# Miniprotein binders against b1l550, part 205

Target 1, 279 residues: b1l550
Amino acid sequence: MRLPEELLERARDIHSEAPSHRIKLDRVGSFGLKVPVEFKGFLLLAEADVWVSLPEGRRGVDLSRQVEAIYELSNPPKDPFSLCREAAISLLEKLNYADSSGVSIRFDAPLQDGESLKYYGVEISSIASDEIINKIRVEILGMTACPCTAELIRAYKSSEIAATHTQRSLGILEVSTKAEHPDPDKLASIIERAMSSPLRTYTKRPDEGGLVIRSLSNARLAEDVVREMIHLFLEEFGHLPEDTHILAAVRSMESVHMHDIYAERSFSLDEIRKEISSH
Key: E = the ipSAE of ESMFold2; O = the ipSAE of OpenDDE; V2 = 0.75 times the mean of E and O plus 0.25 times the DockQ between their complexes.

## First folded at step 15 (miniprotein)

Design u5M
Fold by ESMFold2-Fast, scan of step 15:
Structure u5M (fold): chain B 279 residues (1-279), chain A 99 residues (1-99)
Amino acid sequence: as target 1 above (279 residues)
Amino acid sequence: SEEEMERLADEFRELAERLGYDEIEVTREGNRFTVEAERNGVRIRITVEVDGKEIRITVEIEKDGRRIRFMYVITDPEKLEKYLEEIERIIKMFLEYRE
């Protein structure tokens, strides 16, 4: 069923009306949109949120225009980073009453893992105003081995490689920058290299044994992993603008406790360089 | 190198030409150049700075009294073409969208 178009001439333009209360809203938009994206040769289903700011004197946002903008830009599917940046800019251009616009896109990124694939979490956003701020968050599981228990067992057994408890740890890198989004594969690589060892989708017994030995030989505290992630990040992404903000974090799902261990550090590139240079 | 800077300046000049800009100003200053153009009320200013293998691109677009600025910091030269295409698509949005 379709109502006659002449009704539009008689209907009030609700969105353009004054609201009941003159209050600015920070984010008004369409959330939970399913969009196809092309990521490094893969066609993936991503989830997107799109929004704009709403001024105090306007009752509503043109939501149809938001959805149309992102779907036009996602057909044919393109890389999610370009989609994110272009859609945020497009929304700000098309909705001229808005002071800012934003887009976020979430997906599970495939990563080649021997003969198979493993997956890590990616969430990106672009927020447009008089400038664009791009954010990316990468989360990937790895393995950590407890150095404290390793040292205790080594003392007890005089073993070269001490037995210790291993656990899955979630590594997190979040970057907010005026530059383009960092490559998520490089962020995932930094996290994995900072861990005691990476995790695999599947292993044959010799490879599994090697992974365990690698982890035991490279036992790390959550605090060690965070510091190593920061060090590796600076080596790879030190070229980003000085006001780039980073969060590095690890959540260790301790196999010997009912609770997790968490360590984090947030910083700007300017801040961390001054800190390092003061030592 | 001088040859590399000339090649980059030509690529950005060609980008502006593909977008239909007729009045294009290119200003070179050492390791930096700026491309400025205006068409249909859309003014662009693209500044490119090269330091070794690093290419910094700043794009400013002004239309109807609004200004937007965004940038790229490219360390992998293979990504340059991709970002030039993105810049072209973004400027085209401003040129083609009419109220």
Scores: ipSAE 0.785, ipTM 0.921, lowest interface PAE 1.0, mean pLDDT 87
Fold by OpenDDE base, second read of step 16:
Structure u5M (fold): chain B 279 residues (1-279), chain A 99 residues (1-99)
Amino acid sequence: as target 1 above (279 residues)
Amino acid sequence: SEEEMERLADEFRELAERLGYDEIEVTREGNRFTVEAERNGVRIRITVEVDGKEIRITVEIEKDGRRIRFMYVITDPEKLEKYLEEIERIIKMFLEYRE
C-alpha cells in the first residue's frame, strides 16, 4: 500500500525536528545490509553497515538516503575497497548535516589452496570527516606447535624432531591508515607465515605429513607468533604513513587446556620504529 | 625520471579536463607537483609526490565550505589507473550532486 501524496504533505518531517534532548550522536545508520562486491574475480554477497553522525539539533537521520548511497555504488558490483571509500564520501555529500560518516563491509575472502579454496575473514571500513581513515581487519586460522612441550619430550626421548601438541590459532591484523586499505592477501600471508604452519582445505597423506613436520620444526608460542607478525608487517608495509595504527593479535585454541591463549600488541608505525631503534 | 613526472602530471591534468575544469593550474617543484582547479564551486587540489617507485597522491575537495582530504600511497604502477578512475568518480559525485 502506497500512502497518498496528500497525506504526506500534511505529515511533519519528524527527522528534521528538534529533538527533546539536544545531544549529538556519533553514529546513526543501517546495519546488516547485504551488498554485492567483486573480489579477485569472485562475486560475493557482503554484509555492510552504513552510518553518519547526527547533530544535536536534528531528531533523526534520513536512513533511506544512506541505503541508496551504498546501493547506487554497488551496481554494477565493484571491489569492496573502492566501494567503501566512495560510499563513505557519498554519505557526507548526500547528508550535509553530518560531520562524519562511516561504512563497514564484511565477507569471507577466498584464498587459493592448490586446486581448492580456503578463506580468511575480512572487514573493510572507511571513516570520513575532514579526512578519510581506512581500516581493514583480517582474520585467518593457522596451526601452532608448542615449543615448551616439545622441549620436555626432547628431554625425555632424545629426538631431533620432538612430538608436541598442535592447535588451531586465529591470527588477527587490524590496520587503520590515512592511505588506501592495505592488501588483504598480503596481510593474510603475513599471519600464515608467522604461525608454525598454514591450514589446508584438503591434504593428501604425504602433504599432511609434511605439514605436521613443518609445524613441529617451527614450534612457536602465541607470543612468538605476534612478534613475528609485527616483524613481517614492518617489512611489507613500512612505507605506510607514520601515524598508521596496527593491532596484531593471536588467539590460540589450546589442545591441552580448556581455555585459549591470547596475545596482542597495539602500536603506531612511529611508535614501533622508535621502540626497535632503542635496542 | 623527469619524463615519468611529466607524464604523470599530464594524466592528472587530463583528469581535470575530463571533469570539465577549464582553468587548471599545475605547479611543479622537484619530485612534487600540484594540480588545482575550480568548477561550479567545487575546488580540487591534487598533490602528487614521487619517491623512487612510490607515488603519494593527496586529493582535497572543497565544496560549500566543507573540505575532504584523502590519499593513496602506491608502490605498484598497475594500481595508478585504478585510483585515477576512483578519484575521477569521487570528484564527479561532488560536481553532480545538488541539494
Scores: ipSAE 0.772, ipTM 0.917, lowest interface PAE 0.6, mean pLDDT 92

Design u5V (at its last look DockQ between E and O 0.82; V2 from the best seeds 0.77)
Fold by ESMFold2, look of step 17:
Structure u5V (fold): chain B 279 residues (1-279), chain A 99 residues (1-99)
Amino acid sequence: as target 1 above (279 residues)
Amino acid sequence: SEEEVERLADEFRELAERLGYDEIEVTREGNRFTVEAERNGVRIRITVEVDGKEIRITVEIEKDGRRIRFMYVITDPEKLEKYLEEIERIIKMFLEYRE
């Protein structure tokens, strides 16, 4: 049942009142929205969060206006990166009492895998205030092969046995920048190229054998995967603003252990360049 | 080069014209130019710097005493048109509607 709209003339506007406790809030919004996006010709149903700051002098946020802002921009479905940036700015303009706004969008990005598909995880956000900060996190699984065990086995039977343990490893690149969001496919490519071998959706035996041989030929410590990710990132994205912040990380699900290992490095472009040039 | 900078300056002037800005000031200084305009209380300043194949665009929009700034660092020239369209849509959000 729909209530008569004329009641709006008689009702108090609770949101515009001053609160009894004047306390600023950092994030007030709607979380877990489902929004359509278009990515590389695919129509995807992404998960989104939207929010704004709330000053101490305002009792509530116009939550329906927040939701309307992102849905208006998502019809027709469009590129999630443009949607994210535009929605964050739209929220700040439409809710002019807020000091800041934010949007996050999460989806699985399809990736060609031979004649099949695989995917990798993408989370983007845009935080708007007097400047816009764009953040992207890419997560993709790859294969790593242990070089320590490979060397031990080689020493046992000098080069007669090429073997080591392999495992799935989750590579992570997270970039926070004032520039537009980096291309997620390039970030995923950096992560996969840093690994011993990519993972496939399926393989036939000759292809599977080749994949394993490739991984053994590119045995890498988790620490060196992170270092390689950083090297490749700087080659591709060294042009970004100097205050761009990056997290490079690997979580390796070690096949011979009950636990994971984890390696990470956080840095700004300015910081890492000084570090490299000092050595 | 210099011809490329002039082409880009024309593109951004046309962007402002499509948004209904009348008094568009373009200032050029080597490989850098700035487009400034104001309409209905919405002031824009777009600064573009070309360095080789890298195009750096900074957009500043001011309305009602609030200023917002965002940027793009374009290394793939095929993406320029996409980001110009995005910039145009964003500025349009701030412009007032008159009949």
Scores: ipSAE 0.735, ipTM 0.895, lowest interface PAE 1.2, mean pLDDT 88
Fold by OpenDDE base, second read of step 16:
Structure u5V (fold): chain B 279 residues (1-279), chain A 99 residues (1-99)
Amino acid sequence: as target 1 above (279 residues)
Amino acid sequence: SEEEVERLADEFRELAERLGYDEIEVTREGNRFTVEAERNGVRIRITVEVDGKEIRITVEIEKDGRRIRFMYVITDPEKLEKYLEEIERIIKMFLEYRE
């Protein structure tokens, strides 16, 4: 049912009214939108959040304009990075009362694994005000082997390659920068390389054996993994602005314990360089 | 290289021209140049710095008293065209949108 136009003319614009309490809101928007994106030749349906700030003197946000802004840019489907940046900017332009805007896009990214696919989780965000800050979060599963148990077993059995418990570990890299979003595949690669071994979608017997042996030969604590992630990140992305902020973290789903082991470091490029130079 | 800086300066000038800017000022200082132009109340300032294989692009757009700044750091030459197209789309958005 379409309301008569005459009724619309008589209706108050509720959104433009003064609120009962003059308080600015940081984020008002639509969460859980579905938008198509093109990523590495795949057409994916991503989840998206869009928002803007609301000044103290305005009761509500024009939500329809927000939704329109992102969908206009999503047809035809484009890469999620440009979509995120352009949509954030578009929101500020279309909603002139807002002093800030934001877009977040989430999906599982395909990653080639031989003739099959594995995946990693990615969240791409852009926050726009006088400046645009781009944020990317990558999560990928790997495998870790415990060096402590390995050392105990080595001492007991006197073997060169000692058995140890292995577990799945979730590696996380979150980067916030004034530059464009870092390459998520490179971030995923850093995480995998920092672990004892990557995971595989499928394994043949020889491959499985090799993967386990590699893991045992590269036993790492969760703490080791985080430090390695940081080291590798600096090698690949040291060219980013000095005020770029990074979160490196690992959650190890321990196989001998009922709880997980967690380790993290938050830092800026400037901060970490100063820290390393002081040694 | 100096030749690369010159080529980039020309590309960004052409970008402004395609967007319908008539008065385009290009200022070059060594490995850095700035493109400035104004059209219909939309002012743009693009600063590009070339350091070896790294290209840093800073875009500033001013309209109706609002200024937006965003940046690219390009280490892969293949991405340059993509970001040029993006910059063009963004500026076009400001030029076309009217309340």
Scores: ipSAE 0.783, ipTM 0.920, lowest interface PAE 0.6, mean pLDDT 92
Fold by ESMFold2-Fast, scan of step 15:
Structure u5V (fold): chain B 279 residues (1-279), chain A 99 residues (1-99)
Amino acid sequence: as target 1 above (279 residues)
Amino acid sequence: SEEEVERLADEFRELAERLGYDEIEVTREGNRFTVEAERNGVRIRITVEVDGKEIRITVEIEKDGRRIRFMYVITDPEKLEKYLEEIERIIKMFLEYRE
């Protein structure tokens, strides 16, 4: 059933009315939209949020225009990074009362893993005003091995390769920049290379043995992993604007404890370069 | 290189021409150039700077008293075409939408 469109001519324009209280709202929009995206040859189902700022003198946002904007830009499915940037700018253009607009898109990214695939988490956003700020967060699991226990076991057994506990660790890189979104595969690669070893979707016994030996020979504290992630990030993305902001973090799900270990560092490119060069 | 900057200036001029801009001003200063054009109340300014393998692109769009600025820092030359297409789509959005 559909009502006659001529009723819209007689109905009040609720959204354009004055609100009950003259308070600006930072984010008003449509959240949890399902959108298809094309990522590196894969057609994926992503989840999107779209929003705009609402001025103190306006009662509501035109939500239908928000959905139209992202829907039009997502058909046919396209690269989620371009979709995110274009949709944020489109929202600001289409909703002239807004001071800012934003789009977030979340999906699990496939990553080639031998003859199989593994997946890592990606969340991106673009916030548009008089400029655009692009943010990306990548989360991927890896393995860490404890160097402290390794050293104790080595001293006890006089072995070159000491036994130690290993555990899954979640590596996190978040980048906020005026430049385009960094390539998530490169961020995932940085995280995995900083770990004792990557995790695999599938291994046979010889490959599994090799992964374990690699981890044991490359034992790292959570603190070591974060420092290495920062080092590798600077090598790959040091070209980004100096005001680019980064969060590097790791959460180690310690196999010998009932709790996790967490380490993080937030910094701007300008800040970290001054810190490194001053020593 | 001088040659690369000249080639890029031509590519961005062609982008503005595809968008229907008739009067396009291209200003060059060493490793930088700026493309400026206006059509139907939509003014664009695209500044490109080349430093070795790095290409920095800043796009500014003005319409109805509002200005938006966004940028790219390209270190992989294979991505240039993709970002030129994105820039073209974004500017076209401002040229085509009226409400």
Scores: ipSAE 0.787, ipTM 0.922, lowest interface PAE 0.9, mean pLDDT 86
ESMFold2 (binder alone), look of step 17: mean pLDDT 82; pTM 0.835
OpenDDE base, look of step 17: ipSAE 0.780; ipTM 0.919

Design u60T
Fold by ESMFold2-Fast, scan of step 15:
Structure u60T (fold): chain B 279 residues (1-279), chain A 99 residues (1-99)
Amino acid sequence: as target 1 above (279 residues)
Amino acid sequence: SEEELERLADEFRELAERLGYDEIEVTREGNRFTVEAERNGVRIRITVEVDGKEIRITVTIEKDGRRIRFMYVITDPEKLEKYLEEIERIIKMFLEYRE
């Protein structure tokens, strides 16, 4: 069923009316949209949120124009980074009452793992106003081995490689910058290199043994992993603007405890360089 | 290099020409150049700075009294074409949309 268009002439324009209370809203939009994206040769189904700020004197936003903007830009499917930046700018252009706009896109990214694939989490956003701030969050699982228990067992019975507990650990890198989004594969690589060893989709027994030995030979605290992630990040992305903000974090699912261990550090590039150079 | 800077300036001039700009001003100063153009109430200013292998691009678009600025910091020159295409699409949105 479709209602007659002449009804539009008699209906009030609710969105343009004054609200019951003159309060600005920071984010109003369409959340949980399904959108196809092209990522490094893969066609993926991503989830997108689009929003704008709403001024105190306006009752509502034009939600249909928000959805139309992102779908027009996503056909044919293109890389989620360009889509994110272009859609945020498009929303400001099309909705002139807004002070700011934003787009976030999330998906699981395929990563080559021998002859198979593994997946890591990616969430990106672009927030546009007089300038654009681009944000990316990458989460990937790896393995850590406890150096404290390793040292205790080594002291108990001398050996070059001591037994210790190993566990899955979630590494997190989040970057907020005025430059384009960093490459998520490079962020995932930084996280994996900071861990005791990466995780695999499939491992045969000899390869599994090698992975375990690698992990045990590179035992690291969650605190060690965060520091190494920061070090590796600065080597790869030190060229970003000095006001770029980073969150580096690790959540270790400790195999000998009923709880997790968590370590994090938030910093700007300017802040961390001054800290490192002071020592 | 000077040759690289000249080549980049020509690419951005051609981008503005493809978008229908007739009044294009290109200013060079040291390791940077700026492309300025205005058409149909849409003013663009693109500043490109080359430092070794790093290319910094800042784009400013002004329309109807509003301004937006965004930038790229390119360390891999193979990505330049992708970002030029994105810049062109963004400016085209401002030129084609009339409220």
Scores: ipSAE 0.766, ipTM 0.916, lowest interface PAE 1.1, mean pLDDT 87

Design u61V
Fold by ESMFold2-Fast, scan of step 15:
Structure u61V (fold): chain B 279 residues (1-279), chain A 99 residues (1-99)
Amino acid sequence: as target 1 above (279 residues)
Amino acid sequence: SEEELERLADEFRELAERLGYDEIEVTREGNRFTVEAERNGVRIRITVEVDGKEIRITVEVEKDGRRIRFMYVITDPEKLEKYLEEIERIIKMFLEYRE
């Protein structure tokens, strides 16, 4: 059953009415939408949030217009970055009372892992007003090995490859820029190269032994990993606008402690270049 | 190269022509050019700057008193076509949207 469209002429336009209190709202929208996206040859199920700002004189947002905007742009499925940018602009165009619009899309990205696949987390957003700000956050697990314990064990046993504790560490790179979203595979690669070794979905015993030896031979503090991530980021993405903001972080799930170790640094490209050049 | 810059300027002029713009102004200053056009109350300004292998594209769209600016910084030439298509789709949304 569907109610006749003629009823819309008789019903009050609730959204256009004055609110009970003249208060602006920063984000009003449809959250947790399921959308298909095409990513590097894969059709993936992504989750999207869409929103707009609401002025103090308007009671509500036309939520159906928000869903229409992302639906029109997601059929057929397209890459999530273009979808995110185009949907944010479309929302602002369709909802003319809004001062700003935003779209966030999150999904697990497949990454080739020998003969199998592994997955890393991606969350992107685009916020449109008089400019568009694009944001991407990539999270991927890797392995770290403690250099302090390695040195102590080497002194004790005089071994060429010192034993030490290893653990999963979560690497995080977040970029906010006026330019297009950085390639998430490149961000994931930066994180993995900064760690003692990457993690694998599947290994046989000889390959597993090699991975452990790699980690032990490349022991790194969480602080070392963050610094290396920043160094590698600047090599790959130094072309971005100077006001681009980056967060680099590592959370190490220490196998010898009941707690985690965390290290981070936030910076703009302009800030970090001045810091590195000044001694 | 100046030849590359001129070829790129022609590509953006053709993009504006495909969108139905008739009065298209292209201006060049050193390593950059700007394409400006207006149709049905939708004004566009696209600025392209070439520095070695890097192509910086800034797009401004103005409609009904609102102006939106967005940009691309391309270091991989193979991505240029993808972003040109995205720019065309975005401008088309402003030109074709009716309530």
Scores: ipSAE 0.757, ipTM 0.910, lowest interface PAE 1.2, mean pLDDT 86

Design u62T
Fold by ESMFold2-Fast, scan of step 15:
Structure u62T (fold): chain B 279 residues (1-279), chain A 99 residues (1-99)
Amino acid sequence: as target 1 above (279 residues)
Amino acid sequence: SEEELERLADEFRELAERLGYDEIEVTREGNRFTVEAERNGVRIRITVEVDGKEIRITVEITKDGRRIRFMYVITDPEKLEKYLEEIERIIKMFLEYRE
């Protein structure tokens, strides 16, 4: 049953009314929307949040306009990065009382792994005001092997092949920039190359043995992985604006402990270049 | 190169023409050019700089007293067409949406 449209003439416009308290809200929107996206030949189900700022003199946001904006831009499915940027701008244009708008999109990205696929986590956002800030966070699992235990066992037994513990480690790269979103596959590649070895979707025993030997031959502390990730990031993305901010982090799920080890570094491109040049 | 810069300037001029801009000003200075145009209260200013293999594009859109600025730093030439199409779609939103 549809109510008669003439009722709109008599109904109050609640959203445009003054609120009970004159307080600005930073983010008001529709969260947890399911949207299809096209990523490198794959059709994926992503989750999106859309929001705008709400001025102190306005009671509410037109939420239906937010959903219409993301819907129009996501049908047919498109690249999630373009969707994110265009939707943030569209929201700011359509909701002219807002000082800022934002869009966040989350999905699991497929990555070719031999004859199969593996997946890594991607979260992107675009925040529009007088400028647009684009943010991307990539998380992927890899393997690390402890060099400290390897050295101790080598010294104890005088063996050329040292035993050591290995564990899954989560690598994290987060980039905030005025330029377009960095390519997530390149960020995932940087993380995997910084690890002792990548993880596989499946292995047969000979391949599994080779992966373990690779890890043992390339033993790295969480601290080593973070430094290598930063080095590789600068080689690949040093062209980004100087005020680009990066977080590089590793969470190692230590197989010999009941707790994890965590290492991180946050920096801007201008900050890190000065630091490296002084040494 | 000089030839590449001239080709890019023509592409952005044509983009403005497709969007219906009639008075388009293209200004060249060294390794950069700026395209400026205004139509129906929507002013655009697009600055493009070429530095070796890098193409830096800055887009400014002004409408109803509000200015929005966004940029691209392109190192992969194959992505240029995609970003030109995105820029065109974004400017079109400002030209077509009126409340």
Scores: ipSAE 0.744, ipTM 0.906, lowest interface PAE 1.3, mean pLDDT 86

Design u67K
Fold by ESMFold2-Fast, scan of step 15:
Structure u67K (fold): chain B 279 residues (1-279), chain A 99 residues (1-99)
Amino acid sequence: as target 1 above (279 residues)
Amino acid sequence: SEEELERLADEFRELAERLGYDEIEVTREGNRFTVEAERNGVRIRITVEVDGKEIRITVEIEKDGRKIRFMYVITDPEKLEKYLEEIERIIKMFLEYRE
């Protein structure tokens, strides 16, 4: 159904009117949009949120222009990082009353795992004003093995190889930077290398045994994993601007407890370098 | 390298020319260069610095009294072409959009 266009001449422009209360809003937008993206040869269905700031003197945001901005840039599908940055900038250009704009995009990223695929979580954003801040969060499961129990069993049996409990642990790396988004595959790789071993989508019995033995030989506390993640991050991404902010965290789903263990560290690149060099 | 810096300066000059800029100013200073141009009220300033294998690109766009700045720190040379294309698309948005 389509109403007559002449009604537009008589209708009030609600969005440009003064609001009932003169209060600025930080984020007004369209959330939960489905957008196709191209990621390293895969066509994926991602979920996007788009928003702008709304000044205290304006009643509403033109939501149609927000949806138009991201959909114009997502057809044909392109990589989600360029889409995120370009859409945030486009929103400021199209909605000139806004002081800032933002876009976030979430998807599960495929990662080659032998002859199969496994998946890790990616959430990115770009917030534009007089500068652009790009953020990426990567979450991937790995395996950890407890060194404390390993040492007790080694002492008890006087054995070279100690048994211990293993569990799934979720590794998290979040980066906020003025530079382009870091490569999520490299972030996922850092997390997996910091763990006792990675997890697999598919294994045969001999390979499964090898994975378990590998993790037992590389037992790590959640605290050890976070420190190793930071070390590996600095080796790979130390070139980023000094004001780049990082969160490194691990949530270990302890197989011998009813609760999880959690360890984290937030830091800027300039802060962590000074801390490490002070030793 | 000096030869690499010259090649990059040419690539960014060509980028500005493809966008329709006629008055393009390229200034070299040590291991960096700056490309400045203005067309239809859209002023661009692109600064590129080369340090070994690292390429640092800063893009500033000014239009209608608004200025936006964004940057790239490239350590993988295979990504350069992709980011040049992104820069070109972004500047084109400012040039083509009219209220």
Scores: ipSAE 0.772, ipTM 0.918, lowest interface PAE 1.1, mean pLDDT 87

Design u6K
Fold by ESMFold2-Fast, scan of step 15:
Structure u6K (fold): chain B 279 residues (1-279), chain A 99 residues (1-99)
Amino acid sequence: as target 1 above (279 residues)
Amino acid sequence: SEEELKRLADEFRELAERLGYDEIEVTREGNRFTVEAERNGVRIRITVEVDGKEIRITVEIEKDGRRIRFMYVITDPEKLEKYLEEIERIIKMFLEYRE
């Protein structure tokens, strides 16, 4: 049943009313929206959250205007980075009572893997106020091999390349910057190059053997991987503003333990340059 | 180069002209230039700095007493056109949206 439109003249405007308690809310919005995006030639289904701040004197947010903002900008599908930045700005323009707005978009990014594809995780956001802060988090699996166990087994068997445990490790790079979002493929590449070896969608026996040997000859602790990721990040993205913040982390799913090993470092570009130059 | 900087200044002036700005002020200082314009209560200020192959773009938009600033640091020249198009779409949003 459709209610008569005459009721609009008699119904209270709930969202514009004073709230029960005069308290500001930091984030009010529509979460878990499905939006199509175009990423490097692929049409992908992404998940988006959109939100604004709500002042202490206003009871509610016009949620329909939030959905309009992102859907208008996502038709036709566009790259998720431009969508994220433009939608955050659009929310402030459309919702005049808000002091800030934000958009987050999550998707699995395809990455060429020989004649097949593999996938890595991407989450981006843009938070707009009197400036825009852009954030990107990239997660990709790789392989690590334990150098400690390798050395003990090498000594035991007198082998130059010792057997050791290998495991899947999740590499994480998160960047928060006033500049545009960094290219996620470059972040994924940094993570994979820091690992003992990358993972593949499929391998034939000779290729699989080669990856294992590469991992064994390039054995790395989670701590080693984090340091290498930071080094490679600075080579690729050292041009970003000095107040850019980075999180580099590795979670190693240790094959010989019931638990994981985790290593991380958070830093700003200004901070890390001073630390490295102190030597 | 000096010629690259001048070409970029022309491109950003043309961007402002496409958006309907008719009083556009372009000022040059060293390796940077600033484009300033106002139309229908929407004031823009775009500052572009070139350092080698790195292009730094800062965009400021002021409307109805609110100001927003965003920036790009471009090291891949192939991405420049994409970001110019994004800048144009964002400014157009402020020019076209009326409550």
Scores: ipSAE 0.774, ipTM 0.919, lowest interface PAE 1.1, mean pLDDT 86

